# Designs tried in a protein design chat: VH-VL binders against Mitochondrial Rho GTPase 3 (MIRO3). Part 1

Every score and structure here is a prediction.

Target 1, 175 residues: Mitochondrial Rho GTPase 3 (MIRO3), of Arabidopsis thaliana (Mouse-ear cress) (q9ma88r425to599)
Amino acid sequence: RKVVQCFVFGPKNAGKSALLNQFIGRSYDDDSNNNNGSTDEHYAVNMVKEPGVISDTDKTLVLKEVRIKDDGFMLSKEALAACDVAIFIYDSSDEYSWNRAVDMLAEVATIAKDSGYVFPCLMVAAKTDLDPFPVAIQESTRVTQDIGIDAPIPISSKLGDVSNLFRKILTAAEN
Unless a header shows other numbers, all headers, positions and changes below count from the first letter of the chain; antibody chains are not in Kabat numbers.
ipSAE, averaged over its two directions, is called F for ESMFold2-Fast, E for ESMFold2 and O for OpenDDE. V2 adds 0.75 times the mean of E and O to 0.25 times the DockQ between the complexes of E and O.
Where letters were taken out, [cut] stands.
The coordinates of atoms that the task and the answers printed are left out; those that the model quotes come from them. Centres of patches stay.

## First folded at step 7 (VH-VL; framework fv_pimurutamab)

Design m1 (from c4 with heavy chain R97K)
Fold by ESMFold2-Fast, scan of step 7:
Structure m1 (fold): chain C 175 residues (1-175), chain A 116 residues (1-116), chain B 107 residues (1-107)
Amino acid sequence: as target 1 above (175 residues)
Amino acid sequence: EVQLVESGGGLVQPGGSLRLSCAASGFTFSSYYVHWVRQAPGKGLEWLGVIWSGGSTDYGNEFTSRFTISRDNAKNSLYLQMNSLRAEDTAVYYCAKRYSYGFDYWGQGTMVTVSS
Amino acid sequence: EIVLTQSPATLSLSPGERATLSCRASQDIRKYIHWYQQKPGQAPRLLIKRASQSISGIPARFSGSGSGTDFTLTISSLEPEDFAVYYCQQYYNWPYTFGGGTKVEIK
């Protein structure tokens, strides 16, 4: 059983909570008491079985949401040592969301390089079912080429299909 | 506080070359996409092109072969190299800061006149 | 490329009157349009974003409406400083294009 730790970055309201809820198939943070429940981290865990292969090998994917404060992320340099893959989620209808996610990726990539950590970084376009338009798709693809990363992975929280994203996360972590 | 200041405009003969500069201040220049837009005397606005944060460029269809955009993030500066200039290139040239697939801050413009 | 047609080319009005400026796109651009104001000798100023969304610092008398192919910029009561040229700009598809402009002048 291989454990893959995926750190989830993204600006406020980008869709991080919706993605985590879809990933586990239920509310991981379902807390009915509302008392002293705040924490510095939020994560979801799911076991992914390789399709089409009869095997005793399973992969465990852990999505760990990185907390945001004043448009910055709250994560120590030391905590990044545990990262196997980082994803940067943004609202595909909002250019500010895109810019903040790209800035976060640049910040994380710089910290990783300075610390000798190596892990892939993936852009994730959320809310693609709401109002996608050609220029946003064309420019995001162009910008990812410009900075040397893969094109953004689209995800629709409304439609509930996230399997392609999870497969790509696991594939990236292996490479 | 955000400011863009163009320079380098002037009179040039047809077939000549000219390099425009744009000095940026008041924002983290290296993090933004920046554009060039021109306006012929008494006419409307025409988008020339963009330079992305990593240095790659894209142009409006008619400018690809003659104009080159570049940037120097250490100097907070944007450039437009113009070659094989024609009379129809006579215009005020603006640099502009990207905002929501449009432009929230523009320079004052620099006038380029192509005439014999 | 997407062509934006602004009409009328010139709108002659008096202070206090309502101004209605039109911008028509050659194809459906949904709401992916911005409006700019340009005063003589000055750079353009962003007035309205995404067809109808306000911009901080812009007076409430400016409003935008429309979707698809037909868009309108409205100035509810013209002030002396509002006499300027107005441009629409689409960002639905590449390359970015501007309309030809509407000049609002004192009658």
Scores: ipSAE 0.537, ipTM 0.773, lowest interface PAE 1.6, mean pLDDT 83

Design m10 (from c4 with heavy chain S31H)
Fold by ESMFold2-Fast, scan of step 7:
Structure m10 (fold): chain C 175 residues (1-175), chain A 116 residues (1-116), chain B 107 residues (1-107)
Amino acid sequence: as target 1 above (175 residues)
Amino acid sequence: EVQLVESGGGLVQPGGSLRLSCAASGFTFSHYYVHWVRQAPGKGLEWLGVIWSGGSTDYGNEFTSRFTISRDNAKNSLYLQMNSLRAEDTAVYYCARRYSYGFDYWGQGTMVTVSS
Amino acid sequence: EIVLTQSPATLSLSPGERATLSCRASQDIRKYIHWYQQKPGQAPRLLIKRASQSISGIPARFSGSGSGTDFTLTISSLEPEDFAVYYCQQYYNWPYTFGGGTKVEIK
């Protein structure tokens, strides 16, 4: 696939905006200009190269933030049809953030199953520079095994290390 | 109102088996990890184990071979199957809802006495 | 496993007095400790989370402090309803463990 659409889910303050800003330097809002009541959408776009891939096979990765309202999200069946990979970002120092992200993954997986859509789901542990501890890592790894997905992918907006996440997203989309 | 109510405790002879139940209400049970914690008479609290959202379980060091935790999300219920019971298993058994790597709501406890 | 040692085992005080309860961990657990209150015949109640963070509905007279291996629970001025057993619990590493408890009893 030449263009990979990654939907970004996560509870309030999990780090979604920081991830989008770090991915491209900032996100853009293609509907904000009209200022007349149209639906706003927020995107971040970048090209990602994988080791051993020649330049003509470069893929475009699009991160699309799914907005949160009242500790939930609104997502239509039609919108999910465009999803190639869903990521669920959480604050690794906050168990509430983890629980809400896992709940969102379960909700999205249920909607996808009911609609006949298939796409990989990945957990993303944000703010890993804020004192993660052994039990949090052990338990999150156990829970992801339990629900049948890969172990959480750590990122730190302070350290700027998100290249591993982008590679894993592209790999998941191409499996 | 969040509630957890244990049942199934009683007197059992050494080597016997018991199944404890915990009925949950007032919250979305399927969204929570739930634990069993026990307390021997006059002693402190001892963590027994946990069941995760997908049904996988983890136990304290010596409980894995004799104790099994299970859940039924459709019935809002948690279970503890106890086999090969010993006198040292005599305790009040609590079910508890996970919160921030601790427990915010506990049941009233059910007493298990292992004695001849 | 991580061992938590609470001291004293029993603390005899009068209403209005300050209570200071100790919990010591066998290794550095940073701030990954909770405190619980248990009254006779009742289940435990969460009092303090992550060493020093307050819990909604818990009176302001309860406070926690400490990091590393030494932790304290303080009750600034004992009320009659505070006479109970108090437990610390660590969540730094598996398995979760509790201290042996400190009984705060009326003098």
Scores: ipSAE 0.495, ipTM 0.750, lowest interface PAE 1.8, mean pLDDT 83

Design m11 (from c4 with heavy chain S31Y)
Fold by ESMFold2-Fast, scan of step 7:
Structure m11 (fold): chain C 175 residues (1-175), chain A 116 residues (1-116), chain B 107 residues (1-107)
Amino acid sequence: as target 1 above (175 residues)
Amino acid sequence: EVQLVESGGGLVQPGGSLRLSCAASGFTFSYYYVHWVRQAPGKGLEWLGVIWSGGSTDYGNEFTSRFTISRDNAKNSLYLQMNSLRAEDTAVYYCARRYSYGFDYWGQGTMVTVSS
Amino acid sequence: EIVLTQSPATLSLSPGERATLSCRASQDIRKYIHWYQQKPGQAPRLLIKRASQSISGIPARFSGSGSGTDFTLTISSLEPEDFAVYYCQQYYNWPYTFGGGTKVEIK
């Protein structure tokens, strides 16, 4: 059993809160225990299992939302010491949302490198529609190759189709 | 204000080369993907290619071997190197800033005429 | 390639009138289409994204509708500044393709 701390980044309206609310379904620590919506302590905890495998593969996943502040991105190098995986969520129908998420990834990667921390970074494509379209997949895949990370993981928080993302987060934390 | 201004167009003989420039101002140029789009006289717009934020490029199939896109972020400039030009390449060439799988700002265009 | 056919090629109207412009796709592109305006001597500008979504700074008289293969750009009441060429663009599949344009001119 391993505890994996996943930091959730993304521009306003990218779907961060929707993702955490989706994850909270069976969680022990949820938003009801956080009475201050302006803090960086918004998080959700759950156990993610792989079907048909023994308990050695069972892991506890913690999703911690990192909030954007008025004076800019204020994540300290000390805060990143707890990060096992960073995900950057964007609205795949909004290129500006993509650009903001990529900018956040570059900033987080720079802070991590300067501090000697190593953790995987994953892009997460939130769709306003569940139906994939070729251009969004092709272009997002191409630009992640351009910056040296894995292809974006598509999700739909509104329909609850997020299980593939959680498994990929756990896999990234191991590799 | 966001502006894109193309230059470098003109008359060129078949088989010749031209280099187009696009000067950007009013935004953080290095943050954006930028595209080249062309329009032949009396016809619709045709996507030519893109340069991504990390400097990688992608082109339409018919342009891959003859056209090269590059950028100089220190000069806020985008370039299109055109080689082995054909009469069918006669068009107005636009640079355009990417937004939402489309283009929110375009230049005024520069005319390239390929003729003997 | 996905072909976009715009009709009519030219639309002659007076200020205050309603304009409806059509764009047809050769295959189902769902709602992955944008609309642009190009005034004489000016740069093109984005008017409507994803078939019907508004763009900040664009007047409310511009609206888009449609899904699948048939799309419409509507200008509810033409202003003198709206006389221009309008283009649709699909982003369902590469390469990106544009329609031939509809010229809206003063009657």
Scores: ipSAE 0.370, ipTM 0.637, lowest interface PAE 2.1, mean pLDDT 80

Design m12 (from c4 with heavy chain S30T)
Fold by ESMFold2-Fast, scan of step 7:
Structure m12 (fold): chain C 175 residues (1-175), chain A 116 residues (1-116), chain B 107 residues (1-107)
Amino acid sequence: as target 1 above (175 residues)
Amino acid sequence: EVQLVESGGGLVQPGGSLRLSCAASGFTFTSYYVHWVRQAPGKGLEWLGVIWSGGSTDYGNEFTSRFTISRDNAKNSLYLQMNSLRAEDTAVYYCARRYSYGFDYWGQGTMVTVSS
Amino acid sequence: EIVLTQSPATLSLSPGERATLSCRASQDIRKYIHWYQQKPGQAPRLLIKRASQSISGIPARFSGSGSGTDFTLTISSLEPEDFAVYYCQQYYNWPYTFGGGTKVEIK
């Protein structure tokens, strides 16, 4: 597909804004009038190209941040229908961040099942430049296997290492 | 209120088997990782293993072959199957709720004595 | 596995005195350590998390410090209910391990 809509979930301070800001830095000028008269929406758009793959992989990736209010998140059934991939970002140096992100994934998976929608869910380990400890890596791998998803994808906005994440999002959307 | 209550402890002969239960209440049991930790009389705490929310398990190296953790989310219950018991397995066994790579709520413990 | 050594094994003090308990790790565990209190016949209670972070409901007289290999639990002024065994627990690497404990007893 030519346009992939990726919903971005994660607890406060997990790195969602940093990821979107880094993504926007390589994007077109944003359209400031994308609001439909409700609360301001936050999203980033970019084209992702992967060396060594055929031209069919030239796709537009849209990252749409799902807003959080008072420890809940705002998600409409209509918006969920547009989701091609959901990512759940957590601060790899903070267990509260991990637990909240996993809870969000479980909640979104339940809503998707109840609504008859199917889309891949990916965990994203942010702030890997802060050297996560071995048990966090060991347990996050086991937990993702336990719930039937891929191991967390490490990124570091500070080190500029985020390209692998975008590749994996596009690959997940194709399945 | 969060509660964990162990049961099933008792006297067992060397080579015997025993199954411990832990009944959880006051929280969404299915969403939590739950651990077993034991403590020999007059000794310190020893981590035994964990069961993740989806039912997968991991154990300390010493326990992998003889101990099995399981859960029944419909009954809000956690279990520890103990086989080929030895005198060195004599201990109070605690079930504990995971919190921040540690344990915020513990049961009262159930005593297992392995002796002839 | 990571070995945690607690010292002293026994600390004899009077109510009102300051208690300082040590936990030493066999390797650098950064700040990935918790402290527990255990009274006779009771389950352990989580007291301090991640070396120095407070736990809701725990009195302010309990504090933790340290990083790397050397950690300290401090009780600024002992109350009668504080006479107990204290354990440190590391979560830097599997398997989780606990120290041997420090018994704080009344003098």
Scores: ipSAE 0.510, ipTM 0.748, lowest interface PAE 1.8, mean pLDDT 84

Design m13 (from c4 with heavy chain S30K, light chain Q27E)
Fold by ESMFold2-Fast, scan of step 7:
Structure m13 (fold): chain C 175 residues (1-175), chain A 116 residues (1-116), chain B 107 residues (1-107)
Amino acid sequence: as target 1 above (175 residues)
Amino acid sequence: EVQLVESGGGLVQPGGSLRLSCAASGFTFKSYYVHWVRQAPGKGLEWLGVIWSGGSTDYGNEFTSRFTISRDNAKNSLYLQMNSLRAEDTAVYYCARRYSYGFDYWGQGTMVTVSS
Amino acid sequence: EIVLTQSPATLSLSPGERATLSCRASEDIRKYIHWYQQKPGQAPRLLIKRASQSISGIPARFSGSGSGTDFTLTISSLEPEDFAVYYCQQYYNWPYTFGGGTKVEIK
């Protein structure tokens, strides 16, 4: 049984809600009518199983959407001790969204390093169906290379993109 | 307040070298991409290059072999090493902070004059 | 590289008049253009972003419009401090390029 704690970051209007609704729509709860959501003061929590795949393996992803206020987040360093993987969602058509997501990644990476925590960080390019311009693609690839992380993972509201992201998150967290 | 202050400009003969500095204050310098932009007397602005937060650099095609951008995050400083200078390199050189694929804060500029 | 052509090179007007500045791109850049103001002896100042989006602290008399290849910066009623050079900058494709500038001078 693999249970992966995924912290979800991203600026306001980054497409987090659309992406997370797609994930939520692909999960179920054996004890209720598809009621897998819960909230606390700092994040919304959803349990998700692999979309569109039938498997004998009980692989579960716990998504903890970190609440955003004034385009920032407040999360204790102690809370990050539970993080197995962090994803940073940005609007691929919005330069401000990219800048804020990268700043959030840098802040989280600094806290992790200072606290001795180790977990992978992944950039997620949302709203790719809105057609990003050439420099946005070139520079996002360059910047992720520069800071030593994988190239951004493109995602839309399509099922295939969500399944790909699910698998990449699990793979990153396992290694 | 956010400030960028250039220094190191001056008069140099063709074929010479100069190293420009840009001192940053009032923001978390290590987290920003920083650019160099130049402006020849009476002419428009010309993008020279960028240094990313991790230290990698990219340049305009005409600058790749003669100019080198570097940064020292501990000193909140940006540098431009200029080699094999030509008369057409005469310009005011600005360091500028990246914002939304443009530039929100600029230094005052430092004048480089290449003349014999 | 993408070439930006600004016209006119010089615009001579009096305070209170409307100024209309043009920037034309050599290819379709959608709305990926910024406008800057440069006063004599000063560094450029970001004025308008993404063709038409306002920047906090910039007076409402400044506005931008356009898409594709044709862009316009409008100053609805010139103030004395608005007499400056204005530059457009594209960020659609590498390398970043600027227009040649339009000088707005007092008549």
Scores: ipSAE 0.488, ipTM 0.737, lowest interface PAE 1.5, mean pLDDT 84

Design m14 (from c4 with heavy chain Y32N)
Fold by ESMFold2-Fast, scan of step 7:
Structure m14 (fold): chain C 175 residues (1-175), chain A 116 residues (1-116), chain B 107 residues (1-107)
Amino acid sequence: as target 1 above (175 residues)
Amino acid sequence: EVQLVESGGGLVQPGGSLRLSCAASGFTFSSNYVHWVRQAPGKGLEWLGVIWSGGSTDYGNEFTSRFTISRDNAKNSLYLQMNSLRAEDTAVYYCARRYSYGFDYWGQGTMVTVSS
Amino acid sequence: EIVLTQSPATLSLSPGERATLSCRASQDIRKYIHWYQQKPGQAPRLLIKRASQSISGIPARFSGSGSGTDFTLTISSLEPEDFAVYYCQQYYNWPYTFGGGTKVEIK
């Protein structure tokens, strides 16, 4: 029952809300949208069974969507203290979505390094049931190799594809 | 305002070497991919290569052994080292910022002339 | 690699006329093509993205169309500043390639 805090980053329309909804079958917010409009934070929580682990040792996975009202993300040194794994989700059919997600990863990695925090960063390719073009696959593979992270993890609207992501998040958090 | 400014071009003898520089400003250079594109006098554009944010490079097949791209993020600068130059390398050399699998900002170019 | 063939090589027209420029790909690239404008002595400028999508700051007289292997850049009514060379560039497959260019010149 250890808690794994997974921060979810990505540009608008990348599929962050859909991922959170698929994860638990619902999503909720932390009162950040209580008539003030200053931020829009969403959380999704569930217990995920690790491969080969009996139920009393299962971990609780928390997916926290990080965003601000102006279609960006608000990031502080203090906010990253709770992060165990960061994922950066992009729409694999949208050429601009990849670039924005990579920029977000670079910014988060820089803040983490400057703050002395160490956590894995994973790229997540959403909407892979749409037809991507070869250069998007070639470039995403090359760029992740270049920055020293794992190849992007594909997901679709189907729960089976999303389940693979959760296993990879837990595995990354253990290393 | 996004700007890219090339420098270092000039006249070089065949077989010689030359290093071009590109100074970037107005954007977060360290997180961007930057490319070199050349254009021979009166000819079209030819993609030369790219340097990714982490420093890895990829080149067009013809350029792999003679040209090297590097970057210095502290100086917001991009470099192209050119060796074993030939008359056919005579061209204007542009640095360009990658955007949406294309190029949204280009430098003004620097002319390299390879001649005896 | 994917070869892009632009035609005609030179297009001679007068101000106010419509210009239509062709770019043909050696294989199906869907809509993964950009168009650039290059004026004499200047760097290229991104003009149209993804075959038909507009770029902020580019006049409405410029439009792109096509899919698959055949693409067209249209300038609805030529202004004096539009006499330039135009290049297409594909990003369907690596490496990126450019067409040979079409020069739009005064008649």
Scores: ipSAE 0.424, ipTM 0.697, lowest interface PAE 2.0, mean pLDDT 82

Design m17 (from c4 with heavy chain S53T)
Fold by ESMFold2-Fast, scan of step 7:
Structure m17 (fold): chain C 175 residues (1-175), chain A 116 residues (1-116), chain B 107 residues (1-107)
Amino acid sequence: as target 1 above (175 residues)
Amino acid sequence: EVQLVESGGGLVQPGGSLRLSCAASGFTFSSYYVHWVRQAPGKGLEWLGVIWTGGSTDYGNEFTSRFTISRDNAKNSLYLQMNSLRAEDTAVYYCARRYSYGFDYWGQGTMVTVSS
Amino acid sequence: EIVLTQSPATLSLSPGERATLSCRASQDIRKYIHWYQQKPGQAPRLLIKRASQSISGIPARFSGSGSGTDFTLTISSLEPEDFAVYYCQQYYNWPYTFGGGTKVEIK
């Protein structure tokens, strides 16, 4: 089975926990705590099936939440070696959230470059059901284009459907 | 201290071209989006455009074909290339640093007069 | 584009008086508005962000309020250095637009 490690970054209240809960709610693991609760990182695991193909092409997607402390993230350079895809989630109704997520992407990209690691980075616009303002959508799209990454992927934490995000994560991981 | 200083303004004939410069100091210029805003004599402020950190640009609709924004991060400098100038382009031109979809620091401005 | 209408165009007041400046948007912009002060011969200075949020270094006598289409900048007690032109700016929709300004002048 192919395993994709997706690291989830984002500022406080961006929707990281909601995303992990939506992912777990679609498929719950037998073990209640993947690491018995001793890690600084939270995990959610699910098997994602590629539409229209047979079961032996199924992949295991692991969402690994990176913890935030003092408005920064806590992650060793060595841990980043396991990253197949990094996503940076922000509250699309909050300009501070967007700025912090972009800063985190820049920090992670710098660490990856310095360490010789290569993985795709994706921006995720959470809480789109809160009616984000037009300029935030337009400028976030332009900024991601400017730094050479895909346009932000919108999700609604209240509606609970994030299938498009999971498909895009899997596609990005196929370097 | 954060400082932005414009230069390059002056008198230019209609149809002419002019290049404005903005020198930045006191902050990591390469990490900021920067904008151009103009103000015609006795009138209000008008947004011209922005340059993002990677060098992409966006403009107010009427400026796209005649004005070009560029930056040189090694020189901490921002530029505005102005072509096919018209009398209505007469204004003080400000460079400004982006902050929260607005502008926290501005240069003092440079005057461009388009007249025959 | 979103049009911002500031009123009055001119406020003639004495030092110590309260100044109330209005900015009205042509459509609902929620709270996505900033206020700037421009003194003669100077560049604008950011005073208030997101309708009502304070800016470090700006005196407490400046405050903002409002939501939707109607916004107010209040100067609780005018100081001599407060006589200037004030502009609102919206960032709800692109392109960014500014109001026409309100000049606060000495009576």
Scores: ipSAE 0.509, ipTM 0.748, lowest interface PAE 1.8, mean pLDDT 83

Design m18 (from c4 with heavy chain S53A)
Fold by ESMFold2-Fast, scan of step 7:
Formats: C-alpha cells, structure tokens, sequence
Structure m18 (fold): chain C 175 residues (1-175), chain A 116 residues (1-116), chain B 107 residues (1-107)
C-alpha cells in the first residue's frame, strides 16, 4: 500500500500531539520531501524509507488525531471507512488514561463491526521514560491478550521509539 | 447509582461445591474488570481473582485449581464457582469493581461457611 | 508477594482526637498504595488512592502520605462515624495484597 491512513485516539493529555510531532520529526532519505509540520493541528504526514536498505515499504503514513466532542461522541461512522489502522495512545504513568483508551478502543471496534469495517488496532504507551511499575505492564499485556490485540507499543520523547511504531503500523496495515 | 449484590452463600460440607453470584447495576458492566475478594471471620481482606472485560481470568496462586470466575454481560452478572471446599475457605466473599488498580465499589458480601 | 504490615492493630481514641495509622511494605512500592475503610457488617470503602490522592465524596479530614516502604493515613479530627477498621492495599506487583488492618475504636 502507498498511503496508510492512521486514526489516533486517546484521552486528553495522553500524548496525541506529542506523537504527531515526533512522527513528523522522523528522518528522511529523500531530500525532495519537505519535512513539513501538520498543515492542520490534528494532522501529520511522514514519508519514510530506511537509508541503505532495499525498501519495498516506501509509503506515506498519515496520522490524523480524532477530536473528542463535548458530549463524548468520537466521530461519525462514515469517517471510519477511511481508516487503515487505528491507534489508541495512553499515558503509561496514569491509571485513568489506560482505562479511557481501552474504552475508546471498545467503542471504535463496536462501530467498525456494526459498519462492516475491518482494520487493525494498536495500543501505544506514551511517556514510558517515566517511572514504570510491574503491575501496569502485567495488566496492559494481559488485557490486550484478552481482547485479541498486540501488546502495547512503548514510545517516549526519543525518536527511536517512533521508528519502531512506524514499522509496526506498516506491518499491521499489510496484514 | 452503582450497586453490586452478592448471593449464593451458605453452609457446605468439606469437599462440597458452591456457586456465588454478583448482580451489577448502575454502570456499563461489560466495560469493567471485576474481582472477587474474601475475608475470613475476624481476619483481613484477601484478593482471590479477576475477570477481564473479554472473559479471561487471573487468580491468586492458592485459588487457581479450585475456583473459577465467569461473567454474563447480557445479565450484568459475575460468578464464582467454588469446588473442593475446605474449612479454610470459610469467609465473606465480596465482588468488587476495578478502579485505578484498586476497588471503588464493593457488594455487601455473602457468607460461606465450610464445616462438617 | 509483597507483605503490608499495619500498626497499631488497635487504636483507642475519643471523638475530636487525631488518628495516625501506619502501613509498612516489605519492599519499595513507591506510591502504589490505596486506603480503605470498613465499618462492622459493611463492605470496604475506598478512601485514598495512590498514597495521597483524594477521592470525591470523602471528607477532607482524611489524608494520606508516604512513599517507598512507609505510609500513613491521618484522620485530623475523629467523628463518630470514623470508628472502623482501615486497610492499606498495594498495587505495585501481583498479587494485590492488603494489610492486616488497624481498628480505630472508641476509648
């Protein structure tokens, strides 16, 4: 696939804006590609390939932050038709953030099922450079197993974590 | 108003079985992880196990082989199947709703007495 | 498993007095501890989360402090309804464990 549309969900202060900003900051090996910031504050684009590696995954990833309405309604079901990968980001140091992100995943999965849409869901653990504790890791791993998705992908302020997330998105979009 | 109501406790002989129920109301039961916690007479609280939203379960080490937690989201109900009961299982059994790696709402408890 | 030791086992005080309850963990659990109140014949009630964070609906006289291995629950001025058993619970590692409880009783 040439263009992968990723919808980014998460509670307030989970790190959605930071993720989009770090994603835009990824290294490019094509100097004709302007590493432009979001043209809209809830939109990020990145076209990346690995320098020195023969790449069959030269693709454009589009990360679109999904805004929460005042009444808690996430978005119209028609909008999900464009989703290739759904990303649910949470603050790994905040118990409330995890629960809200899981709730959002359940809501999106229900809408997708009702509308006949199929796309992979990825959990993203933000702020992993803060103090971790064993039960949070144990429970997030067990809960993702329970609902049939991959274990949460950690990211921090380090760009290397975003590279791993980028590869995971490409893999999920092709399966 | 959030409520959890346990039932099914009683007197059983050693080696017997019992099934406890917990009826939930006032919240979206299917979205929550729910736990069983027990308390022996005059003793403290002991975590027994949890059932996750999708139905998977985890237990304290001493409960894994004899106790089974299940849920029926259509009935807003949580269950605890207890087999091969021993005198040491005599306790009040509480169901509790998970909140921030703890428990914000508990049922009133149901008493299980194991004696011959 | 992580063992929580509460002391004293019984605290005898009069209404209006300050109550200080201790909970000691067998290892460093940072701030990953909750406090509960249990009245006779009733289920436990969540009082304090993450060592010191308040819970909506809980009177301001209840406060928590501590980190690492030593934690304290303080009731600044006891009311008649505060005479109960108090439990600490850790969530640093599985399994979840509770302290043995401190009974606050009328002198």
Amino acid sequence: as target 1 above (175 residues)
Amino acid sequence: EVQLVESGGGLVQPGGSLRLSCAASGFTFSSYYVHWVRQAPGKGLEWLGVIWAGGSTDYGNEFTSRFTISRDNAKNSLYLQMNSLRAEDTAVYYCARRYSYGFDYWGQGTMVTVSS
Amino acid sequence: EIVLTQSPATLSLSPGERATLSCRASQDIRKYIHWYQQKPGQAPRLLIKRASQSISGIPARFSGSGSGTDFTLTISSLEPEDFAVYYCQQYYNWPYTFGGGTKVEIK
Scores: ipSAE 0.399, ipTM 0.703, lowest interface PAE 2.4, mean pLDDT 81

